# Ledger of designs, part 41: VH-VL binders against Gas vesicle protein F (gvpF)

Target 1, 213 residues: Gas vesicle protein F (gvpF), of Haloferax mediterranei (q02231)
Amino acid sequence: MSDNLYTYGVIEQEDIELEIDGVAGAERVYTVDYRTLSAVVSDIDTTDPERTDEDVQVHNTVLQHVLEYDGGRTVVPMSFGMAFKNGRTLKGVMRGARRALRSALNDIEGTVELGVKIITSSEGGVSHDAIRADIGDRLSELSINETENDLFSDRLVVNKSYLVARDRRDDFDAAIDTIEEEYGDELTVQYTGPWAPYNFVDIHIGADQQRGR
Key: E = the ipSAE of ESMFold2; O = the ipSAE of OpenDDE; V2 = 0.75 times the mean of E and O plus 0.25 times the DockQ between their complexes.

## First folded at step 23 (VH-VL; framework fv_concizumab)

Design r99 (from r83 with heavy chain K98R H108K, light chain R28H; at its last look DockQ between E and O 0.76; V2 from the best seeds 0.73)
Fold by ESMFold2, look of step 23:
Structure r99 (fold): chain C 213 residues (1-213), chain A 124 residues (1-124), chain B 112 residues (1-112)
Amino acid sequence: as target 1 above (213 residues)
Amino acid sequence: EVQLVESGGGLVKPGGSLRLSCAASGFTFSKYAMHWVRQTPEKRLEWVATISSGGSYTYFPDSVKGRFTISRDNAKNSLYLQMNSLRAEDTAVYYCARHTYYDFWKDKRAFDVWGQGTTVTVSS
Amino acid sequence: DIVMTQTPLSLSVTPGQPASISCKSSQHLYHSYNEDYLNWYLQKPGQSPQLLIYWVSKRASGVPDRFSGSGSGTDFTLKISRVEAEDVGVYYCMQATHRPYTFGGGTKVEIK
């Protein structure tokens, strides 16, 4: 193994070591500290990792595991492909982004992101507007923030990401179950998460800064 | 054979109106979201409109919002762009473009088929 | 609006040699769950644009493996490992993560 570090996200300083699958065949995920912050990393032989469907899924799975591991914690996620030449380079990037990382951790403290897509069996019409309004209101009441994604299919009546407090998550899950029960075969619900709140943080750390290649 | 063919371009005075058409063939038109993209004389590409597969959802940049409308007739495999209050800056080659097949679980969000374009010139 | 900045503006390449094109966005392009909607298009002389790469690095159907895309966040690269005569044209990056969807200014690739 080289000194290169693939980075998944940033947490409050904590020593974590997990023997789980990581990007590019890594078998260990661990933390590198910088003051009150820790970067969640694995070893990698390049600073320009290939983006494959499999490794994107591994990246997301690592973040979900860290999000929920040992009682859970707040995680600021990184985009796929953030790899750095060594620990010194990574710490330099964290130093430059320290205020932004701290602000992001504070903004999303105690929350998770939940993704909801609701797909109707029929196309278009007034009934879709009514279903959208009803379901939207019910889920918005259980979240602290939401973002709306573009709708490219008329069968897609909800396409939103929700920022939800951890202590409201069971209520949100129950609302989804109730919606599925109430509407039956008229709707298909895609419900994903929990995610580290990708859509609710403003982090501008790019792959070009300190990758080393 | 999958293809898109634009028509309806021409010379128009500022403040005028023009309706562009795009005829689709070789695929199930009603399953795809569609876009209009224009290329200025300086060769810059600009997205100008999006319409969902059934027509219920539309999106525009601020530069054309309120002046342009997008519509489709899925029975005729046709996409339309109505352009009103035209300005010199709207002079461009207008392409219709097909959104990659929308996967409810994973969107590619790319334009995988383009027409040959139709030219709109706005000149006094 | 997200500004997409391409460099270089023009590139003259000896046939068979590599080429590299940079595309930088004014904001990060990752979307939910690492769906980065960064695309590359090639417009050959006298033709309409054609899709080359989507999701940063995925080649569209029929695109040779000498084309590769990489990057994340705000910094993206298109590489051509060996430029051929058919690769001549203007290359555009495009982001579709944030409305309005925006294109880079283009990079013209020519054969020396």
Scores: ipSAE 0.707, ipTM 0.885, lowest interface PAE 0.9, mean pLDDT 89
Fold by OpenDDE, look of step 23:
Structure r99 (fold): chain C 213 residues (1-213), chain A 124 residues (1-124), chain B 112 residues (1-112)
Amino acid sequence: as target 1 above (213 residues)
Amino acid sequence: EVQLVESGGGLVKPGGSLRLSCAASGFTFSKYAMHWVRQTPEKRLEWVATISSGGSYTYFPDSVKGRFTISRDNAKNSLYLQMNSLRAEDTAVYYCARHTYYDFWKDKRAFDVWGQGTTVTVSS
Amino acid sequence: DIVMTQTPLSLSVTPGQPASISCKSSQHLYHSYNEDYLNWYLQKPGQSPQLLIYWVSKRASGVPDRFSGSGSGTDFTLKISRVEAEDVGVYYCMQATHRPYTFGGGTKVEIK
């Protein structure tokens, strides 16, 4: 088997070994350490994995699993397709990105990302602005940060990602429930997560590093 | 046949105004977000404006914000770009483009249909 | 603004041979549910741009399977396994993750 390593994300140094499905059919997810950091990895036979819907889902599932494993932890997610030639190469990348990774870990420590999409069921009724303001205020109070996605449909009232402290997750969940109860059939809420904070970290890892150059 | 046809381009002096139109056919216009994209004489593509399916949301880059307005008439299957305070750097071929169909859950954020374009020249 | 850098600027390819175009973003294209909003367009001579690839690797309707997209983070690639005469034109990458949406400078593909 090749020494190539597919990488899902980075956590505080921790020895983890999980018997779960990984990208490209891997059956084991484990950690590779560099100092105070651990990369979450699985074995792969290529440094250029095919981007399939299935493996993208697997990637996210692994990260979600790690995120909530054993009481939860902070995870800096990596984009799909980050495979490295070997452990040495991966450690080299971690070394080069150590400061940024540490910064990212600090920024999102103890947090998760939650997605909220709200769609109106019919035209008319409560104005989108009023709904947005009300829901926005409620959820903002319970979150550390938020990002707004572009709205391409007038039926889509809210499309946001929220960075939420893990210890406030229940409060956030309750707020969503309350919103659903109050607005009833007027709105459809898609509530997703918890996710690794994809939208709240800024890590730059280039292709050259991936290829071991 | 799905089609977009731009019109309204022409020669205008700096500081002038121009209104572009885009006629859509072959699809349910009101279900799609629409965009304006321009191509400079140097062949660079630049996003100019976005409008949601019903027109409630609009987006602009800073380069045209405050000067351009995007609007639509779904009853007429028409998209518009009102350009005010035109500058030399606004010279380009302007395309209207259809946003990929939005199903709320998986937004592709791509432009899957383009018109033939209409030329706008801003020159003294 | 996110700067999209394409390489090479031009490519001359013998028919039947493969071609590869690189697109690099100045910053990560943040994920919504792990989707990178990276698109590829082809503008054939005298025509308007047409969509080839969305979500990094998904072929648009009617696009031949000789076209493929890959990449992640800040590095993306468009590949043509066997270039045909009809593939001549300028290829553009585009990010739509963050406003303003930005395009690469284009890569001109010609036939030898």
Scores: ipSAE 0.729, ipTM 0.887, lowest interface PAE 0.5, mean pLDDT 92
ESMFold2 (binder alone), look of step 23: mean pLDDT 93; pTM 0.953

## First folded at step 24 (VH-VL; framework fv_concizumab)

Design r101 (from r100 with heavy chain Y102F; at its last fold request DockQ between E and O 0.73; V2 from the best seeds 0.75)
Fold by ESMFold2, look of step 24:
Structure r101 (fold): chain C 213 residues (1-213), chain A 124 residues (1-124), chain B 112 residues (1-112)
Amino acid sequence: as target 1 above (213 residues)
Amino acid sequence: EVQLVESGGGLVKPGGSLRLSCAASGFTFSKYAMHWVRQTPEKRLEWVATISSGGSYTYFPDSVKGRFTISRDNAKNSLYLQMNSLRAEDTAVYYCARHTYFDFWKEHRAFDVWGQGTTVTVSS
Amino acid sequence: DIVMTQTPLSLSVTPGQPASISCKSSQRLYHSYNEDYLNWYLQKPGQSPQLLIYYVSKRASGVPDRFSGSGSGTDFTLKISRVEAEDVGVYYCMQGTHRPYTFGGGTKVEIK
């Protein structure tokens, strides 16, 4: 069997082993340590995994599980497809990126990402600007940061990702519930998460950093 | 048969204006965001403008922002690009392009239908 | 602005043989949850561009399965498993994640 490791993300050093579905049919997710960091990994037969919708979803589900497992932790997510030929190669990449990984962990410490998308009825919709301002103000107050996404449909009045402290998550959830109650059938809310903060981490560990096979 | 047909291209002097049109047929035009993309004489493709399905949201790169406006008339299945203060570097073939159908649960951001293009030449 | 760098600039392929085109972005392209808005277009001689691959790896309607896309983050690849005469043209990658949306410089594929 190969020594290849598929990598999901990086956490503060911690020994974790989970019997859950992983990318490419893996059934075990565990950690590989490098000093104060741990990479979340599973075994894989290649360093160039096939990108399928199913495995992208598995990658994200693994990260959500780690994010919330046993009291939760800070997770720096990695892009889909980062696989290394062995633990030595992976540790070499972590060594080269140690400062960036530490900085990312500090920047997002104790936070999760929440996604909010809101659409109106095409027949009756209320003023998009008024709704946008009302909802925007209420959710921004409860978040550390936010990212706006482009609006391609006029029914779509909110399309944002929010960086939210874990201890403010209940307040954020309550605000979403209140918005849904106040607006009723005038709006449909898609509320997703918690996610590892993909939109709020500025770290690049690309193909050049996967130098070994 | 899904079609996009551009018109309104031509020769203009620097500082001049042109209005491009794109006629859509074979699909429900009002359900789709639309784009303008240009191809320079060097064959580079450049995104120029985006308009949302109902027209409320528009986006432009800095190179044309303030000089170009995008609009649509959903009753006439038509998309427009008003180009003002034209410069030599605006010389290109201009295509209208249809955005992928909006999926509320999962966005795709591709230009899945293109017109034949209309040529704009800006020179003295 | 995100620069999209394609290699090679030109590719001459014996009919029936595979071809591979690389597209590298100057910044990561994933938006959220590994949603990479990376697309590939083919412009055949004398024609407008046509969508080939979207969302990194999804084939557009009517595109044969000899075309495949892969990649994530900053590194993306288009493969043609067996090049045919109708595959001749210029291939462009495009990112739709960050405004301004940007295209690669193109890769010309020819039959030899």
Scores: ipSAE 0.685, ipTM 0.878, lowest interface PAE 0.9, mean pLDDT 89
Fold by OpenDDE, look of step 24:
Structure r101 (fold): chain C 213 residues (1-213), chain A 124 residues (1-124), chain B 112 residues (1-112)
Amino acid sequence: as target 1 above (213 residues)
Amino acid sequence: EVQLVESGGGLVKPGGSLRLSCAASGFTFSKYAMHWVRQTPEKRLEWVATISSGGSYTYFPDSVKGRFTISRDNAKNSLYLQMNSLRAEDTAVYYCARHTYFDFWKEHRAFDVWGQGTTVTVSS
Amino acid sequence: DIVMTQTPLSLSVTPGQPASISCKSSQRLYHSYNEDYLNWYLQKPGQSPQLLIYYVSKRASGVPDRFSGSGSGTDFTLKISRVEAEDVGVYYCMQGTHRPYTFGGGTKVEIK
């Protein structure tokens, strides 16, 4: 049996075990500790997992479970495909990235990422600029930070990620509801999350670390 | 058949201007974002400009920002690149490229169709 | 700007043998929800670039299954399981995650 570990993310040191689906058919997700940090992992038979839409979704779902675990956890998300030869190698990577991971955890403590995508119907009568400004102002007031994605379609009015404090999540949800009620005839809102803060953490872990180099 | 055909390339002096055109056929042009990409004489590929499907949003790298403008005429299935204040380093083969299909919910950011290219030479 | 570094610069391969090209980014390429916008292009001699792989591992239409893409974060790989004569050309990786979009320097693949 291989000792390979697939990694989803990093949290404050805690022993967590979840009986949920993991990447590549794993049926158990658990934590591996290094000092004040815990990596969320599952067993895998390869250090180079195949990237499929299904497993990417599984990866994200596992992170969501951890994010919401027992009232909520702060999670630094790892990129898909971060598999390590064994626990020793993983701990080595965590050691090397400890400062960065701790900094990231501090930066995103008590927060979640929310995605907002808004598209206009073909017969939309309101200017995109006006809509963007109004919605942007409302949601910015309720968020700590935000990122804007590229807009490749003129029907795409808003494509943003928001970093939101957990204690303001309900307010943000309510604002989305209000926006949908007000603009529902002309706009379609895709509201996603909560997510680990993908867009609000900066961690650099490369393939060399995965191979124990 | 999906096709992009560039035109308008030529020799121009530094500080001069040139307008490139790209004619699209074989697909619904108005549904796709479009891009300009150039290849230098050293064979390096450089992103030059992006325009959204309806033309409301445009993006440029700092290297051409303020000098180049991108536009489109969906009724004519045409993409344009207006290049002003041209420099020697702007010498390249210029390609128009189609953005991958955009379904709003699952985004891809690739260029799936390329034209044959048109050559722009900036020289004294 | 994100710098894309390809290795090797050139590769000579016997027909039927595998080939591997590495692409490293100066910073992570995923956006939200593991959306890594890493693409591979092939420019055959005398032709325009053509899309091979998008979204790290998705084959473009018409691309044979002997081509595969993998990787995450800052390290990506293009593999050709069995190189054929028609695979000769220059391969480029590209990141589309952050503006400006940037390309690797290219890897020339030749047949021995």
Scores: ipSAE 0.833, ipTM 0.914, lowest interface PAE 0.5, mean pLDDT 93
ESMFold2 (binder alone), look of step 24: mean pLDDT 90; pTM 0.939
ESMFold2, fold request of step 25: ipSAE 0.647, 0.677, 0.664; ipTM 0.871, 0.875, 0.869
ESMFold2 (binder alone), fold request of step 25: mean pLDDT 90, 90, 90; pTM 0.934, 0.934, 0.934
OpenDDE, fold request of step 25: ipSAE 0.823, 0.808, 0.805; ipTM 0.914, 0.907, 0.905

Design r102 (from r100 with heavy chain K106S H108K; at its last look DockQ between E and O 0.79; V2 from the best seeds 0.76)
Fold by OpenDDE, look of step 24:
Structure r102 (fold): chain C 213 residues (1-213), chain A 124 residues (1-124), chain B 112 residues (1-112)
Amino acid sequence: as target 1 above (213 residues)
Amino acid sequence: EVQLVESGGGLVKPGGSLRLSCAASGFTFSKYAMHWVRQTPEKRLEWVATISSGGSYTYFPDSVKGRFTISRDNAKNSLYLQMNSLRAEDTAVYYCARHTYYDFWSEKRAFDVWGQGTTVTVSS
Amino acid sequence: DIVMTQTPLSLSVTPGQPASISCKSSQRLYHSYNEDYLNWYLQKPGQSPQLLIYYVSKRASGVPDRFSGSGSGTDFTLKISRVEAEDVGVYYCMQGTHRPYTFGGGTKVEIK
């Protein structure tokens, strides 16, 4: 079998082995160590995996499993498609990005990302500004950080990602429940997560590293 | 047939103003965010403005912010770009473009329909 | 602002032969949950740009399967498996992840 490794994310050094589905039909997800870091990987037969909706979903699912593993792990997520020729190449990439990865892990330690999207079911009722302000205030109080996404529809009132401490997750969930109860028939809330902090980490790993350059 | 047709381009002096229009047909205009994109004489493409489906949200790059305004009239299936305080660097072909289909739960963030463009020349 | 760099600037291809265009971003393009808003456009001579690929690898409606997109992070590629005469024009990559939305400088594809 090929020595190629598909990577999902990076965690603190730990030996993890999961019998779950991986990208491109892998049946085992495990870790490759470099010093105080571990890359979450699976075997793959190519360094250029095909981007399908299915495998993108698999990628995210694996990250969620790691995120929730044995009470929770801090995970720096990798973008879809990060495959390396072998373990040596992967370790080389980790070496080059070690400082950035450690910094990212420190920044997001003990946190998860949550997505909140709110759309109006009909025109009229409570103004979008009022809704945004109210919900924004409630959720900001319970989060460490937040990002606002572009709003391309007037029916989309809220489209935000929140960085939330794991120990405040229940409070955040309760706040979402309350919001749903209060606004009820007028709004539809899409509440997603927990996710690895996609929007709250800044690392650069490119194709050149994948090719062993 | 889905179609966008720009108009209103012309020659204008620096500091002048111009209003571009885009007429949409063949689709439910009010369901789509719309964009203005310009192409410079050097053939570089530059995003100019975005407006949400109902017009409540607008976005601009710093290069045109405060000088340009984007608006729409959904009843008339029309998109507008008001350009004030025009500069030489604003010289370009201006395209109106339709945002890819938006279903609220997934974003596409591409421009799937383009007009033929209207030329704006800013020169003394 | 995210800078999009395309290579090569121009490409001359024999009909039936493959072509490859690279697009590099100055920073990662994923937004949420691996949503990379990387698009490819083709502007044929005398025409407006038209969408070819969105989401890195998804073909727009009506786009032939000889066109494919791939990549991740900061490195993306457009491939044409068999170049045809109708494929002549300037190709542009675009990121829609962060405002301002930015385009590559373009790659001119010609037939030998």
Scores: ipSAE 0.786, ipTM 0.901, lowest interface PAE 0.5, mean pLDDT 92
Fold by ESMFold2, look of step 24:
Structure r102 (fold): chain C 213 residues (1-213), chain A 124 residues (1-124), chain B 112 residues (1-112)
Amino acid sequence: as target 1 above (213 residues)
Amino acid sequence: EVQLVESGGGLVKPGGSLRLSCAASGFTFSKYAMHWVRQTPEKRLEWVATISSGGSYTYFPDSVKGRFTISRDNAKNSLYLQMNSLRAEDTAVYYCARHTYYDFWSEKRAFDVWGQGTTVTVSS
Amino acid sequence: DIVMTQTPLSLSVTPGQPASISCKSSQRLYHSYNEDYLNWYLQKPGQSPQLLIYYVSKRASGVPDRFSGSGSGTDFTLKISRVEAEDVGVYYCMQGTHRPYTFGGGTKVEIK
């Protein structure tokens, strides 16, 4: 029986224990503390988990749950597949990355990520530049930061991720509703989230540390 | 049978121009974003240009931006690369490549079909 | 620009033996919610590149299950569980997450 820990993300120190589905069939997600930080983890039988669609989705779902659980908190998300031999190894990695993790928590404090795709119903029925400018200005004013994603289809006129303060989410939701009302059947809006701010943090942990060796 | 066939390569002097073509067949061309990728004599692969499925959005690396133009004619199932102000560093085999089908809900971002390539040599 | 570093540069393999190729990116390949657009291509002698693996671990149509991809963040691996003669060629990783899209320098696989 192994002591391996699969890691989802890092939060400000807090005791959390949830009976929810985890990666590789885990049914409990909990925290391991190191000083002012807690790693969100579940038990796993390997330090090299296989990447499957199902477990990537489970990883993301766990992070969404932790992001919103019991009033919500700031979550620094980890990439899929970070598993450590035991709690001692995990704490050693957290010690080595403490400054970077603290900086990331500070940078995204009190925020969530929201995704917006806007898809036209017809190829040539709506001015793409005018739509992009109008909607871009309205949503940017409600966000702290944004990233632009590439547009591979001409029907896709907006493809952005937004970093939004938690207390501005209702305003952002209302803006989306207003956009849908204003444009009617000309646009389909794909509005996703809240997510842990994947696109607004960059945490690197060395490959050797990931395996507990 | 899905197929991409490039043409228009040749020998050109620095500062010259060439227009490459890519003829597509065996799929609904207008539903796919398209790319140009080049392979240098050292066998390094370099992305050169992207165009969206209807042609409204184009992307280039800084190395060719302002010198190269990508276009498509969906009625003729054809993709084009206009290359101006050519430099010796542009010498390569140029491939057209098809982007994976863009699903608004599930994105894959790969080049799933490649042509045979056409050779461009920029030399004095 | 994101630099994609492949190791080894060359690999000589006895038929039927496994092979492993590493691809490391200079920054995380991260598109929303763990969507890493990391692809692998094989260029067989005298041929154009062909898609082998996309989205880190998904095999393209017609690719045998002896090919598998794994990894996340900055560290990615292509494995061939049993190398066959038809697998000879140059393998390239590519990231499609951040423009400009970039390829690794290639890993030449040969039969010995």
Scores: ipSAE 0.705, ipTM 0.884, lowest interface PAE 0.9, mean pLDDT 89
ESMFold2 (binder alone), look of step 24: mean pLDDT 90; pTM 0.934

